VH-VL binders against Putative multicopper oxidase GMC1 (GMC1). Designs and how they scored, part 32

Target 1, 132 residues: Putative multicopper oxidase GMC1 (GMC1), of Saccharomyces cerevisiae (q04399r243to374)
Amino acid sequence: LINGKSSDGETIKIGFNTEYLLLRIVNSGMSGTQVFHLDGFQLIVLEADGIMIKPFIVQTINLAVGQRYTILVKLKSDTSFIRMINGCNKMMGYITKQWWFYKEGAHLDLPKNPNDVSIEHLPGFTKAELYR
Short names: E, the ipSAE of ESMFold2; O, the ipSAE of OpenDDE; V2, 0.75 times the mean of E and O plus 0.25 times the DockQ between their complexes.

## First folded at step 17 (VH-VL; framework fv_diridavumab)

Design v6 (from u3 with heavy chain G105S; at its last read DockQ between E and O 0.72; V2 from the best seeds 0.70)
Fold by OpenDDE, fold request of step 19:
Structure v6 (fold): chain C 132 residues (1-132), chain A 121 residues (1-121), chain B 111 residues (1-111)
Amino acid sequence: as target 1 above (132 residues)
Amino acid sequence: EVQLVESGAEVKKPGSSVKVSCKASGGTFSSYAISWVRQAPGQGPEWMGGIIPIFDRANYAQKFQGRVTITADDFAGTVYMELSSLRSEDTAMYYCARGDEYIYSDYFDYWGKGTTVTVSS
Amino acid sequence: QSVLTQPPSVSAAPGQKVTISCSGSSSNIGNNYVSWYQQLPGTAPKLLIYDNNKRPSGIPDRFSGSKSGTSATLGITGLQTGDEANYYCGTWDSSLSDYVVFGGGTKLTVL
C-alpha cells in the first residue's frame, strides 16, 4: 500500500515551481521490508525515525517495519515528473509498484511499460531482512 | 573563479597507502560535491567516490568500497582521498572535480590538474 | 569495457563538422542527463556540454550536444587544429552504485 492505496500507476501532483521535494516515508506495514526509489534521482536522507542526522545520499531506501525517513530530492528546472518505484522484499515476492510525481501544468509522458523495473535490481537494495 | 589545487605527485610501493588532497577556492566549498576521478594511462576517466563537505559523508564506487576513504576539512576548504592496499593497477592520474550543489551531478564543471600516483616495486 | 560506448576515433579536416556518438542504456543515458568533456594532451578534462545540450561559459557555440533515447551526440563545427583531443561522454547510471559513468573516449584527429 502507498498512502492507503494498493493500486499501481497512481499520480501525485506537485507544485509547478518545485525545486526541492521533501518526502516523509514510513513503513506502516505489518510485516516486510519496504523499498523506496526515485528513478533518476538521488535521495538526500535528513532524518531517521524522527531524529535529525548528518545528511547522506543514497539511491534506494530500505525501510524496516515502522521505520521512518525524511528525504530531500533536488529537481532540475525541466523536471516534469518523477517515477517512484516502491516494492517489497523477497518474502513478499519482490512486488513492485510505480507511482509518479508530476508538476502541475506539465505534460505527463509516462512510461508505456510500467513493469520494466524490479525491486531486486535497484541499486542499494538489500535482500537481507531488516529489523528495528 | 573556482580553483581546485591538488597535492603533488606520489610514488608508492605495492601494499602501501596514498593520500591526495584537493583544496578548493574561489567559491562556495561546503555545499558542492567534490568527486575523485582517476584515469589510468590510455584509459578513460573512472569515478572513485565523492563527498559533500557539509554532509560530512562520502559515497564510493563499488569497485573501491573498503579501500578508499574520502574526507573533508571545512576550515581548510580541502578534500582528501586515501587509497590503501595499492597495486600496480592503481597507477593513474587522480583528479578531484566539482559536481553540483548537494548532489553528485552528471557533470563536473571544475577539475584539478590531477595528481600522478605511480605504484611500482 | 566502459559503461558508455564511444567510437575509438574520428577525423576530419579543418573547417569541417564532426560528430561523436555516445551509446548507453535506459538506466544511464535514458534516465539521466549527459555531459561531454574535452581532454587535451597532458591536461585535465574540460567540461564542454552539460545537461545534454547546455554550454558552460567560455565554450564556443560550435560545440553542441544532443540526446535521443539511450544515445547522445557531440557536434563540433568549424573544426580547428586545437580541437584535436580526446572526448568523453559522462552521465550516471541509476542501476549502479556508482554515481558517475564515462565513455571510453574518442580521439579526434584534425587532418
Scores: ipSAE 0.779, ipTM 0.911, lowest interface PAE 0.6, mean pLDDT 92
Fold by ESMFold2, last read:
Structure v6 (fold): chain C 132 residues (1-132), chain A 121 residues (1-121), chain B 111 residues (1-111)
Amino acid sequence: as target 1 above (132 residues)
Amino acid sequence: EVQLVESGAEVKKPGSSVKVSCKASGGTFSSYAISWVRQAPGQGPEWMGGIIPIFDRANYAQKFQGRVTITADDFAGTVYMELSSLRSEDTAMYYCARGDEYIYSDYFDYWGKGTTVTVSS
Amino acid sequence: QSVLTQPPSVSAAPGQKVTISCSGSSSNIGNNYVSWYQQLPGTAPKLLIYDNNKRPSGIPDRFSGSKSGTSATLGITGLQTGDEANYYCGTWDSSLSDYVVFGGGTKLTVL
């Protein structure tokens, strides 16, 4: 679930003048590892499990149950949409959900979610802990 | 004006390592990614990797993962690149380059003049 | 072989215009921003275009950039003999750990 919603293709509106996106992400589940990725954006990790850290950049984040990260994303001035890919571990793979961030005031159709997203082939994918 | 100056040319034997430096001056250093880009004679450029001095980790191109190490000395305003297990195919001009702040830039508006690394028996 | 494909060479007379293409895929040009560089003999590359179509300060407006689908184009009008150089495209390939991949280059000859 993402913010209590299980549906694919959901959208999240962000402010029109947003230059940086600050996200606080948490795996509040009971047993599954979660994967987080924003297509075409770098994830600046600022805080891990409530602790401010020396920042680092990754393209994909793996969250164990109870892990939290604060991340910063630098946007381009003409960014209208951001595809968020979330993977939830199940059996020998991941259940994939795709959500979209879009800027308030953008009057464009959101791109159609493609099928066949492979979580394990996302750039920078790892099952290892990102920060200890 | 931002300036990037690489260390001097080097001649190396196969199997050895080379460490080159890039001194940055004339602007903010710590928050910009300094990237290493090489170019073999008659070929296009290749991005090797980079580092943001105030951030914890360097990032590397897939082709060079395991052979390249990039570090920064914030006090000296200098970034270093070490390439190991040299082969004749590593003969190239090596540039340091810079673009956007706080991220690994997908464009470079500042380049050093480059330094030659020659790998020959 | 290069991830981004450019024609090996193009030519035109002084005063004319040319375009240089750069062909890629959805993981690079299609979803990301393109930059263009001029490299005169014996010099470092010089940025001409970034973010698909923006010119840095000091680059004249006879240089232009655009993209459509998975292809990008550098346009040069009013050709001068001093434009004779190699030209490279670059972009992020977000399917790789590489934050920039470059084309193999196009040699522009001004006849």
Scores: ipSAE 0.639, ipTM 0.852, lowest interface PAE 1.1, mean pLDDT 87
ESMFold2, look of step 17: ipSAE 0.581; ipTM 0.837
ESMFold2 (binder alone), look of step 17: mean pLDDT 90; pTM 0.923
OpenDDE, look of step 17: ipSAE 0.699; ipTM 0.891
ESMFold2, look of step 18: ipSAE 0.554; ipTM 0.829
ESMFold2 (binder alone), look of step 18: mean pLDDT 89; pTM 0.920
OpenDDE, look of step 18: ipSAE 0.770; ipTM 0.906
ESMFold2, fold request of step 19: ipSAE 0.607, 0.580, 0.628; ipTM 0.841, 0.831, 0.848
ESMFold2 (binder alone), fold request of step 19: mean pLDDT 89, 89, 89; pTM 0.917, 0.917, 0.911
OpenDDE, fold request of step 19: ipSAE 0.742, 0.747; ipTM 0.899, 0.898
ESMFold2, last read: ipSAE 0.543, 0.383; ipTM 0.826, 0.770
ESMFold2 (binder alone), last read: mean pLDDT 88, 89, 88; pTM 0.911, 0.905, 0.913
OpenDDE, last read: ipSAE 0.756, 0.760, 0.711; ipTM 0.904, 0.906, 0.895

## First folded at step 18 (VH-VL; framework fv_diridavumab)

Design w1 (from u3 with heavy chain D56E; at its last look DockQ between E and O 0.63; V2 from the best seeds 0.68)
Fold by OpenDDE, look of step 18:
Structure w1 (fold): chain C 132 residues (1-132), chain A 121 residues (1-121), chain B 111 residues (1-111)
Amino acid sequence: as target 1 above (132 residues)
Amino acid sequence: EVQLVESGAEVKKPGSSVKVSCKASGGTFSSYAISWVRQAPGQGPEWMGGIIPIFERANYAQKFQGRVTITADDFAGTVYMELSSLRSEDTAMYYCARGDEYIYGDYFDYWGKGTTVTVSS
Amino acid sequence: QSVLTQPPSVSAAPGQKVTISCSGSSSNIGNNYVSWYQQLPGTAPKLLIYDNNKRPSGIPDRFSGSKSGTSATLGITGLQTGDEANYYCGTWDSSLSDYVVFGGGTKLTVL
C-alpha cells in the first residue's frame, strides 16, 4: 500500500517550484520487507523510526515491518517527473509497483510504466532481503 | 572563488597506507559533496568515493570498499582520503573535486590540482 | 572497461567542427544528466558542460552538449589548437554502488 492505495501507476502532483521533496515512508504491513526507490535520484535519510540522525545517502531504502524513514530528495531544475519504484521481498512474491511524481504544469501525459521493473536489481537491495 | 588545495606528493611501499588531504576555501564547504577521483597514467578518471561533511558519512565505490576511508573536518574545511594496502596499481594522480550540494552530483565544478601517489617497491 | 564508452581519438583541422560521443545505458546517461570535462596535458580536468548542455561561466559557446536516449555528444566548433586535449564524459549511475562514472576519454588532435 502507498498512501492507503493498492493500485499501481498512481500519480502525485508536486509544486512547480519544488527543489526538494520531503518524504515520510513507513512499512505498515503485517509481513514482508518493503523496498523504496526513486529512479534517477539519491535518497537522503534524515530520520529513522522517529529519531533524527546524521543524514546519509542511499539509492534504495529497505523497510522492515514497522520501520519508518524521513527522506529528502533533491530535484534538478528541469525535473518534471519522478518514477517511484516500490516493491516487496521474496516472501511477498516480489510485488512491484510504480508511482509517479510530477511537477505542476507538466504534461499530464506521463510516461507509461515500463514492464521490466525488477526490485531484485536495485542498488542497495541486499541478497539477504532478496531471499527473505 | 572556490579553491581545493591538496597535500603534497607521496611515495609509498606496497602494503602501506597513504592519507591525502583536501582543503576547501572561498565558499561553502560543509554542504557540498567532496569526492575523490583518481587517474592512473594514460587512463580516465575513476571515482573512489565522497563525503558531505555535515553528514559525516562517506560513500565509496565498490572497488575500494574496505580499503578506502574518507573523512571530513568541517571546522577545518578539510576532507581526507586514506587508502590502505597499497599496490602498484594504485599509482595515480588523486584529485579531490567538489560536486553539488547534498548530493553526489553528476558534475564536478571545482577540482584540486591533484596529488601524485607513487607505489613502488 | 569504462562504464561510459567514448571513441579513443578524434581529429580535425583548425576551424572545423568535431563531435565526441559518449554511450551509456538507461541507468546512467538515460536517467541522469551528463557532464563533460576538458583535460589539458599536465592539468586537472576542467568542467566544460554540465546538465547535458549547460556551459559554466568562462566556457565559450563553441562548446556544446546534447543528450539523446542513452548517448551524449560534445560538439566543438571553430576548432583551435588550444583545444587539443583529452575529453571525458561523466554522470552517475542509479544501478551501481558507484555514484559517479566516467568515460574512457577521447584524445582530440588538432591537425
Scores: ipSAE 0.803, ipTM 0.918, lowest interface PAE 0.7, mean pLDDT 91
Fold by ESMFold2, look of step 18:
Structure w1 (fold): chain C 132 residues (1-132), chain A 121 residues (1-121), chain B 111 residues (1-111)
Amino acid sequence: as target 1 above (132 residues)
Amino acid sequence: EVQLVESGAEVKKPGSSVKVSCKASGGTFSSYAISWVRQAPGQGPEWMGGIIPIFERANYAQKFQGRVTITADDFAGTVYMELSSLRSEDTAMYYCARGDEYIYGDYFDYWGKGTTVTVSS
Amino acid sequence: QSVLTQPPSVSAAPGQKVTISCSGSSSNIGNNYVSWYQQLPGTAPKLLIYDNNKRPSGIPDRFSGSKSGTSATLGITGLQTGDEANYYCGTWDSSLSDYVVFGGGTKLTVL
């Protein structure tokens, strides 16, 4: 679930003039690793499990149950939409969901095939812990 | 004016390693991405990896993962690149280049003059 | 091995105009900014164009850039003999861990 919603294709509005996106993400589930990716963006990890850390850049984040990260994303000035890809690890691989961030005033064009993403092939995908 | 100066040319034998330095001056150092780009004779450039000095770790191109190590010394204003297990195919010009602040940018606005690493037996 | 495709060479006489293409995919040119570099013989690459169509200070306006779909184009007008060089496009391929990928280059000959 993302913010209590399990449906694919959800949207999240952000301000028209947003230059940086600060996300606090938590795997609040009871089992299974969560995978988080923003298509076309670098993820600056600033905080792990409530502790400010020396930052590092990844393209894809995994979170074990109970893990949380604060991430900073530097946005492109001409981007109207941001594709968020979430993967939830299950017995035979990952269940994939797509969500969209959009800047206020943009028209939303949802993709026709929301299930075309392979989580294991996302750039920088790893099952290893990102911070220890 | 931002300036980048690589260390001097090197001649190495196969199987050895090389460590090249890049000293930055004339601007903010710690928050900008410094990358290493190599170019074999007659070929296009290849991004090897980079580091943002205030960040914990470097990032590497897939091709070089496991052979390249990039570090920064914020006090010295210097970035280092070490390439191990050298092969003749590693003979190239090696550049340091500065990209964006806080992320790896799609472009490099400042380049060093480059340094040659020659691998021959 | 290059994910960005450029013609290997192009030529024109002094004073003429040329264009150099760079073809990629949705994971690189389609979704990311494109940059262009000039590399004169024996020198480091020099940034000509960033953010698809912007020139750094000191780059004359006879250099221009554009992007459409998954292709980018460098335009050079008023060719000079000093423009004889290799030209490279660069962009991020967000499907790779490589934050910059370059084209194989285009040699411009001014005849």
Scores: ipSAE 0.590, ipTM 0.839, lowest interface PAE 1.4, mean pLDDT 86
ESMFold2 (binder alone), look of step 18: mean pLDDT 89; pTM 0.921

Design w2 (from u3 with light chain S94A; at its last look DockQ between E and O 0.79; V2 from the best seeds 0.00; counts 0 for: pae E 2.2 > 2)
Fold by ESMFold2, look of step 18:
Structure w2 (fold): chain C 132 residues (1-132), chain A 121 residues (1-121), chain B 111 residues (1-111)
Amino acid sequence: as target 1 above (132 residues)
Amino acid sequence: EVQLVESGAEVKKPGSSVKVSCKASGGTFSSYAISWVRQAPGQGPEWMGGIIPIFDRANYAQKFQGRVTITADDFAGTVYMELSSLRSEDTAMYYCARGDEYIYGDYFDYWGKGTTVTVSS
Amino acid sequence: QSVLTQPPSVSAAPGQKVTISCSGSSSNIGNNYVSWYQQLPGTAPKLLIYDNNKRPSGIPDRFSGSKSGTSATLGITGLQTGDEANYYCGTWDASLSDYVVFGGGTKLTVL
């Protein structure tokens, strides 16, 4: 569930002049590792489990139950939409959701939802990290 | 303007290591990604990896993982690349190139002139 | 083998137009920005095009870039003998941990 919702295809509006996106993400589930990815963007990890860290960059982040991260994303000036992919390894498989960030004032068709994205093939993903 | 200068050419034996430096000047150093890109004779460029000096880890291309180490000396304004277990296929021109600020970016706007590493017996 | 495919060579006469293609997949060109580089003999690559179609300062407008689907194109008009060089495309490949992958290159000959 993302913010208490399990729906695919949700959208999130961000400010028109946003150059950086700050996200605080947490796996508040009872079981299962969560996977977080933004298509075409690098994730600058600023804080892990409540502790400020020396930043580093990953392409996909895994969250065990109770883990939390603060991440920073640098946007390009012509970015209007960002596809967020979230996955969960539960029920002996992966369940994926995609949500969209879009800049306030962007008024174009959102891209059509593609078929389910394979979590196992996201850049920077490894199954071993899910079971640490 | 931004300028990148690699260390001098090297001739090495197979099985040894080489460490090449890249001195950056003419701009902000610590927040910009510096990448190493090599180019064998007659081939296209290959990204080897990079580092953003203020961050605590480098990122490496899958092909070079385990053989390459990239570090930065923020005080000296210098990035280093060390390639181990050299083979004749590692003979190439090695460039440092500047990416984006705070991220690696998806293009390089500044390049060094390159330095040759020759691996032969 | 390069994940980005370019023709090995192209040629055209001075004053003419040439295009150079770069073919990839949805994991690279399809979802990511493309850059183009010119490499004159004995020199480092030089950025010609970034963000698919943008030109850095100092690059003349006879160089252009575009992308459609999983393919990108570099266009050069008003061809000059000084344009004889190797040209490379580059982009991020989401299926790799590499932030930039390059094409194998295209040798442009001005006849």
Scores: ipSAE 0.455, ipTM 0.787, lowest interface PAE 2.2, mean pLDDT 83
Fold by OpenDDE, look of step 18:
Structure w2 (fold): chain C 132 residues (1-132), chain A 121 residues (1-121), chain B 111 residues (1-111)
Amino acid sequence: as target 1 above (132 residues)
Amino acid sequence: EVQLVESGAEVKKPGSSVKVSCKASGGTFSSYAISWVRQAPGQGPEWMGGIIPIFDRANYAQKFQGRVTITADDFAGTVYMELSSLRSEDTAMYYCARGDEYIYGDYFDYWGKGTTVTVSS
Amino acid sequence: QSVLTQPPSVSAAPGQKVTISCSGSSSNIGNNYVSWYQQLPGTAPKLLIYDNNKRPSGIPDRFSGSKSGTSATLGITGLQTGDEANYYCGTWDASLSDYVVFGGGTKLTVL
């Protein structure tokens, strides 16, 4: 779950002066690998399953059931919106959801969600997950 | 001012390996991404990979995955790039370049002067 | 073959204005900031524009950058003979394993 919600099209407000976004994500599902991606941003992984690790950068995170990550995201000063793409693997039918982060003060008229989102084509989505 | 000083020119045989160094000075070294960008004669720049020394983990372009190794020595303020199984197509100028802090970013503000690597039989 | 597409060459007389285009896709230029580099013969690339339209210190205001959709443009006004060089656009791609992508370059000739 993302911030305890499972619905599509949700919005999360972040601070006006936010330079870095710290996200703690967990796959609390009963089955299926979860995919996490921020469109246009690099993900700095700081923690895995409660253990601080040597940080590394990826574009997409795959979370097995029960797996947890802490991710740091560096923002631009003029970044107003962040598109989050979250989905499941083949077992779950490649269900894909989109969320939006937006800075305080930004217009609530968020960009329209593209209808061509496919987690199968995200960088870092492994073949193993694709065919699982 | 930040300076990136690269090691000298290399002439190598096909199948061999080359290791180029890039010493950074004049600023914070460990938190900024250092990338390796090569440029073949008459071609545009090509990103090979990079490292953020404080993370001690490198990212590589798919084209060079398994053939390139990028490492950092924080104490020496130096980043290394080793390219193995050299072929004639690897003949190029190899630049180290500094990107953004904690990420690779979308720009390089400081560049080394480049290291010429020539691969010929 | 480059991820970003640039015209191979452009030319103009001293004092005139030229524009260099850089075309990409939604996963690169569409989602990220564009940088431009000037490369004089026998030298390393030099950052000319970053974050689509910002100039580093020391870069004159006759150099400008803009971005619209999946394309970016470098503008050079008041052309000087010293501007003759190769110009490259760059960004990073959110859909590739490669984090950084460049254009194929544009040779600017000052007539």
Scores: ipSAE 0.697, ipTM 0.890, lowest interface PAE 0.7, mean pLDDT 91
ESMFold2 (binder alone), look of step 18: mean pLDDT 89; pTM 0.922

Design w3 (from v6 with light chain S94A; at its last look DockQ between E and O 0.72; V2 from the best seeds 0.00; counts 0 for: pae E 2.8 > 2)
Fold by ESMFold2, look of step 18:
Structure w3 (fold): chain C 132 residues (1-132), chain A 121 residues (1-121), chain B 111 residues (1-111)
Amino acid sequence: as target 1 above (132 residues)
Amino acid sequence: EVQLVESGAEVKKPGSSVKVSCKASGGTFSSYAISWVRQAPGQGPEWMGGIIPIFDRANYAQKFQGRVTITADDFAGTVYMELSSLRSEDTAMYYCARGDEYIYSDYFDYWGKGTTVTVSS
Amino acid sequence: QSVLTQPPSVSAAPGQKVTISCSGSSSNIGNNYVSWYQQLPGTAPKLLIYDNNKRPSGIPDRFSGSKSGTSATLGITGLQTGDEANYYCGTWDASLSDYVVFGGGTKLTVL
């Protein structure tokens, strides 16, 4: 679930003049590792499990149950939307959801049925990190 | 205004290593990614990797993973690239380049003049 | 072989227009921003276009960029003999984790 919703294709509005996106993400589930990715963007990790860290850049974040991160994302000036890919591991494989951030006033012409995205092909993803 | 200057040309034997430097001047150093891009004669450029001096980790192109090491000296305003296990196909012009701030840039608007590394027997 | 495909050469007469294509995939051009470079003999590459269609200061508007699907195009109008050069596209390739991959280049000849 993302913010209590299991739906695919949800959208989140951001301000038109937004240049940086600050995200606080947490795996609040009872089981299963969560994977977080913003397609086409770099994730600047600022804080892990409530502790400020020396920043570093990743393309995909894995969260064990109860883990949390604070992430900074630098946007492009002409970005109208951002595809968010969230996945979790389950006994039958992985469940993937796609959500969208969009700038106020952008024309949203999103695919009605986006292709299912394999979590294992996301940049920076490794199966070893799922078992931390 | 912003200038990037690579160290001098080098001639190396196969199997050895080379370490080149890139001195940045005329602007902010620590928050910009400095990338290394090489270009063999008659070929297109190849991105090798880059480093943002205020962060812990360099990032490397898949092709060069395990052979290249990129480091920064924030005091000196200098980035270093070391390429090991040299082969004849490593003969190329090596550039340092810069673009965007706080992230690894997907474009470069500042380039050094380049330095030649020649690998021969 | 580069993951970005460019024609090896193009040619056109002075004063005419030409386009140079760059073909990739969803892991690079499809989801990411394209840049273009001009390289004159014996010089470092020079940025012409970034973020698909933006010109840095000092680049005349006869150079233009566009992107559709997994392909990008550099347009040059009012060709001059001084435009004879190699032209390269570049973009992020998420499948290779390479923040920039370049095309193999296109030699422009002004006849």
Scores: ipSAE 0.367, ipTM 0.767, lowest interface PAE 2.8, mean pLDDT 83
Fold by OpenDDE, look of step 18:
Structure w3 (fold): chain C 132 residues (1-132), chain A 121 residues (1-121), chain B 111 residues (1-111)
Amino acid sequence: as target 1 above (132 residues)
Amino acid sequence: EVQLVESGAEVKKPGSSVKVSCKASGGTFSSYAISWVRQAPGQGPEWMGGIIPIFDRANYAQKFQGRVTITADDFAGTVYMELSSLRSEDTAMYYCARGDEYIYSDYFDYWGKGTTVTVSS
Amino acid sequence: QSVLTQPPSVSAAPGQKVTISCSGSSSNIGNNYVSWYQQLPGTAPKLLIYDNNKRPSGIPDRFSGSKSGTSATLGITGLQTGDEANYYCGTWDASLSDYVVFGGGTKLTVL
């Protein structure tokens, strides 16, 4: 579920002048590690499980059940769309979903989703997670 | 104008360690990513890793993971790169370069003059 | 060996136009902005182009950048003898643990 929706290919509108995105992500599932990735963007982790931490940068976030993070994302001035890739580990069958952020004023003709999306090959998705 | 001043040339034996410094001045230090990029003779640049001082956490290229340590001294406005277990292949010019704020940018707008590190028996 | 592929060398006469290509993949050039650097002998790289086609202050408009798909191109018009140098492309790769990748470089010779 993303924002209470189970569907794939959904869109989220962001402000026209957005320079930074602040995202709060939580794994509210009963089982399975969740994977979070923004295609082409670095993730600045600011908070872990409700505690502000010294920020660090990663390309992919892995969330165990119950874990939550606050992530800051810096956007380019010309960024119009952001592809979000979310998936589960092996226990959940490597289910993968794609959502899109798009700036206000951008055309709604979003790029087509790739057919070969696999969380197994995302940077930061550890081998240990592949076999869970 | 932003300036990056690196420490002097180093000559090291195989198996030893080298620590190079990069002092930044002329701008905001803590919020910008400082990366280390080396260049072997006749080769292209190679990103080693970087640090955003205010985060006080470094990121490293996989090739150098476990062998390189990047640190920052906010008060001194200086970033350090220590490379251990030196080998002849580590002979190169080592540059510090500034990227963007809070992220490792796709570009570097300011570069140090470089520090030559020579590893020879 | 480099993540990004450049021709090893290009050459042209003064006043002519040259182009230098940079080929990557969907995970790097395809999804990210490209930068270009000029490196004169014995000097550090100098930023020529960032964000695919933007010039930093002080860079003449003879230098231009473009990007299409998984490839980028540096254009140099009105070639001057002082342009003889190595040129490198760079970008971010979203599939590697590395945060910055470079091309192997192109030696530009002014005939």
Scores: ipSAE 0.701, ipTM 0.890, lowest interface PAE 0.8, mean pLDDT 91
ESMFold2 (binder alone), look of step 18: mean pLDDT 90; pTM 0.925

